# Ledger of designs, part 25: VHH binders against Putative methyltransferase YMR310C

Target 1, 317 residues: Putative methyltransferase YMR310C, of Saccharomyces cerevisiae (q04867)
Amino acid sequence: MSSTRKFKKVEKPLSQTRHYSLCIPTTLVSDCRNLSQITHKVYQVAKFASLFNVSEVVILEDNSQVDATKKKISTAKLILALLQYFVTPPYLRNTVFNEKFRPYLTAASKLPRLSTLPFTRYQKQDHGRYREGLTIKMQKPTLARKKIGKVFKQTKYINIGKSKALALQSQLVPINARVTIDTITRKIVSPQEAYGDFTGLDSQYGYYTRIASSFTDLFMKGPLKEGYTQSVYVPLTTRDTSIPELSSLPTAETNPHILLVFSTWDTLARAFKLDQDQFVDCQGPQEFFDAQLPCPVSNSDVADAIPMTLTTLSTVF
Short names: E, the ipSAE of ESMFold2; O, the ipSAE of OpenDDE; V2, 0.75 times the mean of E and O plus 0.25 times the DockQ between their complexes.

## First folded at step 14 (VHH; framework vhh_sonelokimab_d1)

Design x2 (from w5 with R101T D110Q; at its last look DockQ between E and O 0.78; V2 from the best seeds 0.80)
Fold by OpenDDE, look of step 14:
Structure x2 (fold): chain B 317 residues (1-317), chain A 122 residues (1-122)
Amino acid sequence: as target 1 above (317 residues)
Amino acid sequence: DVQLVESGGGLVQPGGSLRLSCAASGFTFSNYAVGWFRQAPGKEREFIGSISGSGKSIFYAVSEKGRFTISRDNSKNTLYLQMNSLRPEDTAVYYCAAQKTGSIKPTGYQYWGQGTLVTVSS
C-alpha cells in the first residue's frame, strides 16, 4: 500500500504591497549592432524584472524609428518575444515559440535561466507539485485518422515537460494556453495560488509583457482593471521637464500599481505627438506623469537604470 | 470630506444631447485633474476624458473625441461633460473623478462620485 504521502500544500506568502510595471522603449536596443547584443540587453531587463518581482514590462514602440529596413520582425515584437522567452520554462519553449521565432531566440537559448522565477523558486519546496504547462490539442487516437475531426477548441491535455501529457481532471481549457497546474490534483490553479506574490499579477507566472503602440496605449491598456495608480517618469537623460518629484506623491492607501516609464524625453515627446488628436492644448507628456525620478544612470541605458531605480524605490517604500 | 456629485443624467433620445455636471467640494478643485468615466451594465468602467486643474489641457479617449466635450469652471468647482449625438451604446452610469497629482492620465483617480445614469433610448 504505497503511502501516497499527501504533500501538504505549502501556503505561499502574499507580501507584495506594491506592483511595478516597467515601460521600456524600443530605443533600449538602438545602440545594439546585432541580435546577440539585443538579446543580452533584454535579458538584463528580464533578469531584474524577475528579481524585483515586477508585474509587467511594457514595450513602448517608437514609431518614428520605423527602420524602413525590411526587418522580418519589429523591434518591439523582438523584445517582447525575448522577454517572454526568458520567463518561459525551458521545456515549454519549443512549444510556445513557433518556428518563426527560433532564429531570433538562438542567443537567448544560450543564456542562463532566471533562477528568480516563481516556478524555479518553489520547485524544491513543493516537490514539483506546481508546474507550468501548455495546453495541447487532444491527440486523436491513431486509429481514427479518417474523420476530419471537429477541431476541438478545448482540451484537457497539458504539456508539462514530461513524456506524457497531463490530463486534467474535469476541466477543459482552450488549446495553446499557458497554465499553472497542480500535478497532484490535476487541476489548473492560479499562479498566485502556486507561487504567491512572486507572480506579480494574478494571471501570470512571471511578469506580463505587452507592446504599447502609442503613448496613450501605455496608460489605457494596462493589465490591471484599475489601471496604474501612479505613473513615474524615469529619465535616461537630463531633465527637460518640470514634473513633481516622487517624494511628493501621496502614499497610496491601497495596493498601488506604479508605472515606471524609462525613456528619454524626446522619445516620449514623439510618441505623445502621434496621439495629438486625443489632446486639446496639452503641453506634453509631463501631464500624464504623477512624478519623476532623478536620472539613475549616466549612460542612458535602460538595463542599468532599472535595477538602480527599483533598488531606490525599495528603500523609499 | 471630498465630495463629487454628478447631475444632469436622464433619458434622452438617440441623436440627442445632454450636459452632465459634477460638483466638487471638500478640496481645492483647481489643484486636481478631473475626469469622466462611464460604466454600462455588465461592462467595465470606461475612461471618457480628463481635464487638467487649470482647464487648459484635455485628454479624450479615442472613441469619444469630437462627440463629447469636457470643460470645467473652477470658480464654481464644477466639471462638465457635454455629450452630443448620443447613441444607445452611450447608456451608462457616468462618473466624475478627481486626481490629486494633477495628471490627466486615465487611471489613478482617488475620488469618485456616485454617478448619474444616462439612458439613451427611443
Scores: ipSAE 0.862, ipTM 0.959, lowest interface PAE 0.4, mean pLDDT 88
Fold by ESMFold2, look of step 14:
Structure x2 (fold): chain B 317 residues (1-317), chain A 122 residues (1-122)
Amino acid sequence: as target 1 above (317 residues)
Amino acid sequence: DVQLVESGGGLVQPGGSLRLSCAASGFTFSNYAVGWFRQAPGKEREFIGSISGSGKSIFYAVSEKGRFTISRDNSKNTLYLQMNSLRPEDTAVYYCAAQKTGSIKPTGYQYWGQGTLVTVSS
């Protein structure tokens, strides 16, 4: 074919020319029997999402077949907290995660830090100009009494893991937000400006995380204004669908942001049913996917499928 | 070469009805999923709904608001939006859009019309 004879550059997933979002189901941990096993499974997702500079990890709820340890937190919120923990700088973890999360994070605190994250890569003194921070309300006793005029849910103060908060030069930002700071100019900067081509979403390092409570939430409640340019189903078991092969996917988009959905069909079908009042004669989840990948083995685990898929995509595009 | 042209907008009293049309040309209309969006002044564009190339499958952003109905006529290469019980909050520029793939997902539309203004006011 004429297109097969055309040389093309392999686009690596670590570059910023193409963005991926991963959708993982809560059934990711259905075969886990304790918190340590859950933590390790989620760690594998965090590791490979960070390695391939994935922009977003979306957790699709499927509460029908989840078997987890006894806990007061839902499985989706546990996975969310763990994913957030692994991309939170160690110096911010006690601030971001209050004491009620401590029992759920004990195994996570003992796992290796993700070396691909910029705040791990730049811990030497000579490159400490840029730091991750958390916007905070100043909690001094006198400041608490003076909150009347400054309680618009905004602040100029940022916890950067030092004894004193950094004050922004001429900016007010929402409280409780993760930010990247130029400590010399005292300004918020984009992760790309601070660290280059190892970035997640524009507003924070590491992947953005969210929970999708239904099938349509997956597509409509993402962090991007324009949403996903393409949607790709990544099957975990062999199943006949009418979804086109990946090779038929149009890739002419200027700034592609591809949603990769790692799931069994049954999970998608259950989530799809929750939105039935939004559909007229829709045949099923297949109508929302632009393409699918082949199932590389007869039975794939989500944590294994992620690096296999991302490696494959890095060699195809 | 791909062209989408909306029509049917105008001034309507609250409680009234309008039918918007979107004439498509430059592509095989029945192979494309198409949808409606709107943008109120000073607000971001919002998805209303989409319909498959065959017209069999329809997805609405607001399923409990039975005021809007999407349809298409592939013999006329035309997409429609029937709007009933209009409210002042429905005042916006309405856009039609098409996806190169057959997917009815609410994102990833490549072809857009120029829009038609709908004003709902006394």
Scores: ipSAE 0.761, ipTM 0.915, lowest interface PAE 0.7, mean pLDDT 80
ESMFold2 (binder alone), look of step 14: mean pLDDT 81; pTM 0.822

Design x3 (from w5 with S50T; at its last look DockQ between E and O 0.71; V2 from the best seeds 0.78)
Fold by ESMFold2, look of step 14:
Structure x3 (fold): chain B 317 residues (1-317), chain A 122 residues (1-122)
Amino acid sequence: as target 1 above (317 residues)
Amino acid sequence: DVQLVESGGGLVQPGGSLRLSCAASGFTFSNYAVGWFRQAPGKEREFIGTISGSGKSIFYAVSEKGRFTISRDNSKNTLYLQMNSLRPEDTAVYYCAAQKRGSIKPTGYDYWGQGTLVTVSS
């Protein structure tokens, strides 16, 4: 009997047609006393966001807490870097994260790889047609040009973790972008074309990350140009609000994009206050949420609330 | 049958004013948050602002605060956009839109009008 395979099929990962964005506050790490504890907390977020094919993780800044660690990087930027690190293939990490980040990533380098990501699922693959890469600037670039109306630096060269950079056939792309490459045709492909049922975001796998510096910034940005179909508050503590309880979600075949906001009310109220010049007679953050969904088990930890909430949404709705 | 129909567009001199209307039918207008968007040629669609179903609460994009005023008249099923101090860069197709869930978030609009063209200067 032959146990040899020509090419390992893509495993059928947990995959949904609904897109979820998670909003997490910087107070996520308020109970952490050192960088190692921060790293472990963010790892839990990255783990479950990846497991449930979450499309985006948004970090809501909350400047109300004292930073117990001595560091040059803000808490929001540290969480962002860690979230990005956990979805970056090991062969790109030294390129993506320069020497300034190295002290902040020591604990992260010791944690297990995330189980659902392509570089974990393909770790024993001898040959791979599709590979994750980073667009890079080469000495004496051949085809560099500015786009009309936007200022970009462009390249045809991709770092794919090999000794030689891969050159695209006839395309120019912005530098410093994560991409999925068909190494045979030398073209950028979508994660869906490369990996089938596990698609992630358009040009890379894993969740997109961003920082929201204010309440309205949370709602006005996202990975999809049509924005969020629904906004759902996930309370960490009990508080009276006028937000109705979630009764239904849009059907999966409409490809909805649902924002889940894991936060205490006080964090939202502080963020809301920063944008008050944009509001006329608004009563508070509650007016921006279509529904709320408390966790099935009472808790105050965002890292625990995420898998409980996502499980409820996938099984009850 | 849900319908949103914009009107009031046209040619306006720089520094002038214009009032757009959006007539709504086929749904209970007062239950919906409604808002205004615009799209200039070659540009992405831009959020202007949203007003709650009751008309009490209004959220504006930063770029338009102070020049534009959103209002509604629930007895006439009509949304309004008052535009003052118009500039050539305000030239765009202006759209009204409605959210069936009723929040004033700037995304997730379910119903859209055909748009009305506003041209500033000539």
Scores: ipSAE 0.760, ipTM 0.916, lowest interface PAE 0.7, mean pLDDT 81
Fold by OpenDDE, look of step 14:
Structure x3 (fold): chain B 317 residues (1-317), chain A 122 residues (1-122)
Amino acid sequence: as target 1 above (317 residues)
Amino acid sequence: DVQLVESGGGLVQPGGSLRLSCAASGFTFSNYAVGWFRQAPGKEREFIGTISGSGKSIFYAVSEKGRFTISRDNSKNTLYLQMNSLRPEDTAVYYCAAQKRGSIKPTGYDYWGQGTLVTVSS
């Protein structure tokens, strides 16, 4: 009688009252000479984003730096891929990242795993009840390959890093989707259910990542339906701007989502100018920010600025 | 009490024009950025545009620029949306919103109106 130890579901607290999104520019890696350096800088961003339970990392693409070099991958896509890689469970990495990305992930594969990731934090406590997975195509038995069968767009099978795929109970999901699974009930659950407030946003496996291809995309294409409650400029250089200080902002009443934009002013100004057709008599990017923070770093390094800023904010709020 | 009250909605033919108004009360209107949103049936709310407290700066969604014009009269505590060349796809409930932070970002609005229905149909 295999005593199916009914592992009691441990409810995870939702203690986080504030959500942070970090906007980092592609200039983050402008001083890097090789892929290894890029990887290490992005790793630092990933590390601190995970450590401080950041909900989202947005990559602001600086289109002015179109490296004429026929790079197979844009800087923004590279950064995105690396950020995603670091929050992907190791057993899913080969499945999630196709062969095209493998050459870019070599240095990343040598870096330590982030121990602060939600699925790592609760693994011991939950005895592996919740697991990250990737939905996979239903392997038709080899014999029936002949009929050009209807490519099922949905599946019940999930790769959870085991030799055998987990079959969902009474649920079909899109193929090639990242999911959090209750391995006991064999149901997909929200990351929030599985890991509590450590997931930041409902659909995140650590932090959500996206590329903002324009200045306006930064504000308009966020993952939250309600969007960002506050936008804060975090300067990487000392420049006089007409943006109010953060201390002057009214306290958001309920669950603020704060966008922190780490950038030089020139970078923002360039991005802003590219979207000028959407503006009437706007003076500059300052009009999109509710507040600014002091420049946290002298070296203009975003990787250093992030932990300093987040630490400062943790003391203020 | 803060109030935003939209008006001017109704039935209009394709190609027609409509001007919406939003009357604000209960707060210092000129200190707030105010904007327009719309929600079509079965769709998510979408941003149309925002105007700064002073009325000088305006930000439009790319899809609406050229057809829609946002303006405000701070002396009347009123926000306007002039809509031209209306299409069936413009059928939606239109909302005005205000944000106290004063930025013209398309998110983070504190106050919302009840909306006014605009129907574009032949």
Scores: ipSAE 0.855, ipTM 0.954, lowest interface PAE 0.4, mean pLDDT 88
ESMFold2 (binder alone), look of step 14: mean pLDDT 82; pTM 0.830

Design x4 (at its last fold request DockQ between E and O 0.84; V2 from the best seeds 0.82)
Fold by OpenDDE, fold request of step 15:
Structure x4 (fold): chain B 317 residues (1-317), chain A 121 residues (1-121)
Amino acid sequence: as target 1 above (317 residues)
Amino acid sequence: DVQLVESGGGLVQPGGSLRLSCAASGFTFSNYAVGWFRQAPGKEREFIGSISGSGKSIFYAVSEKGRFTISRDNSKNTLYLQMNSLRPEDTAVYYCAAQRGSIKPTGYDYWGQGTLVTVSS
């Protein structure tokens, strides 16, 4: 009885031609009453980000919501941790996320894995040849304590969910990088090379995540060397802006990196104000956007706005 | 053809000043935001600042605040970078770039060939 292993239809990412970065504000979870709700909302973001092959999710910190309550973790960090958690393979989760984060990840651990992630789709097909890892700092040999040694920004060691880190052969990579490793050759490979496709950045599994503490951080601290080709404002509230409506997107051939900023105007304005010293006579955030999209959702929910926007961009442009 | 041509580079002593110019041609200069970048040997290109098409709005990188001033003259299709209190670490090839739509530090459509600034005693 030939057990026809029903190859579960691997849901492929919807788009591989354009690279999107999503900027989401911490206000994403402002309507949430508990950690479970936060987790679910962030999961939705993660799901759609992965589905649409988003390269990056940037969390814009909005300090206006700093509830005086001595929260052990900032909202931005919580969102970050959750986003990261969802794109982290299960075998890495215990080692990548320290004990401090465990209480915050309980609800997340109960949610389904993102099926669009290569390591989820191609589980055990390669008999463990390819493995996702996190690059880690080289342990300083005990003896050289004294000299304020050059913080090595690069490492050959990768946490691959084993008791021992894997040492790369003849390769140094940035620390805290999410990489796919050929365990046989001990080389970093692209997810494309490993699995035949990828989600997120070409150089890593899943989307890249970071926190933008100010408005300019959105543009200045991105993971892409060339930065964003286009910046698009996606309003969560209807407001008159001087930003032109999006009329076109760059062709896929140009390998465009498009930043989509989902936010209320007030949130952006506050973030913008934090960087006022960098501006001379700037009128506002509008000067940093190439275009804007119509408000996709009446209720200003970022989690709903993301799939709508990404769908629109995929179908209309 | 769109052209951006940087000039004004050269050797300058530490503490000195230099003014770079970027002459634009082949496009409506005033409709573009323009910016300055630099690339030191062995380093990545870094954003210095940008100025809106109208010349009203200027955005500076944090690291360059106070020493560098960006301006433009649309009547001359020229972008300027005034550099003061130059340091050896300012040694780089300086590039001007142009983009449509915003003063963001990325996504520039046109680039100059660059001009070398060497700060050395």
Scores: ipSAE 0.876, ipTM 0.961, lowest interface PAE 0.4, mean pLDDT 89
Fold by ESMFold2, look of step 14:
Structure x4 (fold): chain B 317 residues (1-317), chain A 121 residues (1-121)
Amino acid sequence: as target 1 above (317 residues)
Amino acid sequence: DVQLVESGGGLVQPGGSLRLSCAASGFTFSNYAVGWFRQAPGKEREFIGSISGSGKSIFYAVSEKGRFTISRDNSKNTLYLQMNSLRPEDTAVYYCAAQRGSIKPTGYDYWGQGTLVTVSS
């Protein structure tokens, strides 16, 4: 008649221990003729990024292709929304995505859930101890809180998909943030503590997503304070470059953050051109890469290249 | 033993100029891209710019374009930062750093201890 039985931490799965960030170009959907095809392509990216515990997916804008889908949002924003949707628990989706996105997410709702995500694979093992949530603002501040100020930008309340919000024991956090919650201690925890994986950015599960509008934005406008330890070009077609072939990667003990750039050279060159004011006599994008991988086929689709590359890196390197 | 030593910091009036130096030793200087960073009080360290091993390719952060000039002299194993039109917000500790081959703004292996620049009247 005791509540003394402990929930155990989830056993660590076999997973990649290096931090990878994937850069994908908006042109990955250039061969798509409708929103359903776009959704399926992005689903494949989300699936393999989740399977390999990828920390970040960066969308590199390339506006060189005609948009046959006649949509009101940019291709980059659509890809971003879809990537975020696939790692958002179903119980949070109506809160995270407003009504303007619903037409663009119809096909996504019909696709299989990603089985590697914690809200589908680990909840049974931990008996519901760890749960994904969204920080929400307080509805009615008290008089004392009005005197403090700044209380409206921070909160202790988390939407966990239950009838009542969970109150954090002693933390205040910014509103509208994805978090992983230990529901027993009422504290934000890292995905590694909760699930045993390298995942996302420390305090929440799922890859982080962002849009890079230019080549230098790719390297400079990320959430990582120290940025990428290595930059690796992953060509989609065979091409000679001066970039050295990849020979080794750092071990997991050094906590590396490796940027993998899946792109044709032309996409990189266009993005590079947008930043010409920042360069003096730079010869091109090749000067920003530490290494490259060979392209194993004559032409590769980004969605296929991702699992091929991550498998190679996990098994050969 | 790899060593990077910054010098040339100090107090400068707004609108003034200052030239920082970074002396390198313990590695083949021309094989490394080198760069400048700064950290203002209470702020995160930020990238200023980088220069390739040969010295011909230079990359600048957007906010530094036009006021700062990066150069290197491989015969003296020295990296330079010329700062013009200095403003109070340029007050920071300035660091040099080195990485092998690439001029990307991240992933630097070797760091100096920094030199303080104060811009005030």
Scores: ipSAE 0.768, ipTM 0.920, lowest interface PAE 0.7, mean pLDDT 82
ESMFold2 (binder alone), look of step 14: mean pLDDT 83; pTM 0.841
OpenDDE, look of step 14: ipSAE 0.848; ipTM 0.950
ESMFold2, fold request of step 15: ipSAE 0.761, 0.736, 0.730; ipTM 0.919, 0.913, 0.907
ESMFold2 (binder alone), fold request of step 15: mean pLDDT 83, 83, 83; pTM 0.838, 0.840, 0.840
OpenDDE, fold request of step 15: ipSAE 0.844, 0.859; ipTM 0.952, 0.959

Design x5 (from w5 with K100S R101T D110R; at its last look DockQ between E and O 0.78; V2 from the best seeds 0.79)
Fold by ESMFold2, look of step 14:
Structure x5 (fold): chain B 317 residues (1-317), chain A 122 residues (1-122)
Amino acid sequence: as target 1 above (317 residues)
Amino acid sequence: DVQLVESGGGLVQPGGSLRLSCAASGFTFSNYAVGWFRQAPGKEREFIGSISGSGKSIFYAVSEKGRFTISRDNSKNTLYLQMNSLRPEDTAVYYCAAQSTGSIKPTGYRYWGQGTLVTVSS
């Protein structure tokens, strides 16, 4: 008699035809009253960014109306830490996020893991052959290095969430870096080699995250050398702008990287005004966008707008 | 076919000035934002600034505001870069580029010139 058993299905992220980056404002959490509400809102962003195989989530700093605060962590840094937490394997979380972050992550630790992430989806199927790790300092630097006072920047040791660090076969790599490891060969491999098509930006194992400290930093500090091929405004409220409506997207052959900016106009205008010393006679943020999408409702929450927009782009365009 | 040709590069002493030109042809120049980039030896290409199709709106990288001035003359299909108070670190190949749209964003440039060398040295 057959002993074949069916395994539980794992969510499959959307196949990648284009690279998307999402820009979200810190006002994402402006209606939240406590850490739990903030954490759930950010979890929704992480979940759908992962499901749609988004390459990057950029947090646009929006503190122009804030005079000063005694807050230990800014709203942008809190959102960043939460976004990073949700794409960090549970076994690395205590190493990546030190004791100072623990109070801010209490609600996040109770939320379900994102099963669509590449390193989560394949672990059982390959008997744990491929594993995410964090490069850590060499345990015993040589005496010669101590004598010359050289700063140790490289290591062969990887924290893979086991009691003993994994030593690479013959590679020496920068410390404090996330890596994907073939535990059988003890080599670093690309996320693409380990997990196939469902990875984040290029060699990432989930979406890349960053804070844009200004409106112009949003466009200039992206992870790609060539930057964004297109910029698309995704309004959260109905409002007339001079930005052309999106009519088409580039084909996958051109390897496009599209920046989707989820915001109200007022938030963009405030951020734009703070960078005015870089502009001569610019009329506003509209000059930085190639296209915009219609706002299908009179007022959208960013967390709702993300899946609505990504569904539209994947099915209509 | 779209063509962008830079000119005006050369050797200049520190503190000097140069004016670069970029002649555009093969497209409706006034419909596109255009910009200047540079690439120093062994470095990645970096954005200097951009100007809208109409010429009214200009965006500069932070380090370039005040010393460099971007302008265009749509009647002559020409983009200009006026560089003042030149320093040795300004030594690079300078490229003219055009966007595929009217956006002045610093990325997504479709058309590129072959570049003109600027050397700032004693």
Scores: ipSAE 0.744, ipTM 0.912, lowest interface PAE 0.8, mean pLDDT 81
Fold by OpenDDE, look of step 14:
Structure x5 (fold): chain B 317 residues (1-317), chain A 122 residues (1-122)
Amino acid sequence: as target 1 above (317 residues)
Amino acid sequence: DVQLVESGGGLVQPGGSLRLSCAASGFTFSNYAVGWFRQAPGKEREFIGSISGSGKSIFYAVSEKGRFTISRDNSKNTLYLQMNSLRPEDTAVYYCAAQSTGSIKPTGYRYWGQGTLVTVSS
């Protein structure tokens, strides 16, 4: 009588009262000379984002720097890929990232894994009950190769880093989807269920990542239906802006989602100008921010500014 | 208590025009940015545009620029939405909202009206 030790589901704490999104500009890596340096800077961002349970990292694309150089990949996409790479379980990396990205991920593969990621944190506690997976196409048994079979857009099979794919019970999901799986029930679960509030808002990864292609996209295309409750400008340079201080902001009664925008003012001004058609007599980017924080760093490095800012915020709130 | 009350909704023919009003009370209207939203049946709420407390700065969603005009009269504590060249796709409940700050960002609105229905139908 194999005592199926019913591993009791461990309830994960919901401790986060505030959610943070970080907006980083592509200028983050403007001073980098090579892919390794880029990778290291982005790794720092990833590290601190995961450490502070950031819900989202938004990459603001600076379209003014159209590097005429025939780069195979845009800076924004590179940063995005790297950010995603760092929050992807190692056993899924080869599956998640196609061959086109492999050359860009070489340096990243040599960096330490982020131990602060939810799936790493709870692995021991849950005895591997919850696992990150990637849905995969149903491999037709070898024999039936002949019929140009209907490309099934859905699958029940999930790569969970084991030799054998896990088959879902009574559930079909899109192919190539990142999912969190209860390996006992063989059901897809929300990251929140699996890992609590450590995954941020609906983040299947340590954090959600996206590219904002314009200034307005930064505010309009957030993952949350309700959007950002507060937008805070975090200057990377000391410039006088007419933005109120964060201390003057009313405490949001509800779980605030705060967007922290790390940038130079010039970068934002340029992005803002590109969207001028949407504005009538707007003075500038300052009109989109609820507050400003002091410049946290003297070196204008976003990677350094993030932990400083988040630490400061953790003490204030 | 902060109140926002929309009015001016109704039935309009395609190509027609409609002016919505939002009457605000219970707060210093001029200190807050306010905005218009709409929600069509079965769809998510959509941002239309926002206007700063002073009424000088206006932000429009790309989709609505040119057809819709946002204005405000602080002396009357009223926000307006002039809608021109209306289409069936504009059928929705229209909401006015007040920002928690003076920011004209499209998110983070704290106060909402009950909405007014606009139906564009032939």
Scores: ipSAE 0.854, ipTM 0.954, lowest interface PAE 0.4, mean pLDDT 88
ESMFold2 (binder alone), look of step 14: mean pLDDT 82; pTM 0.835

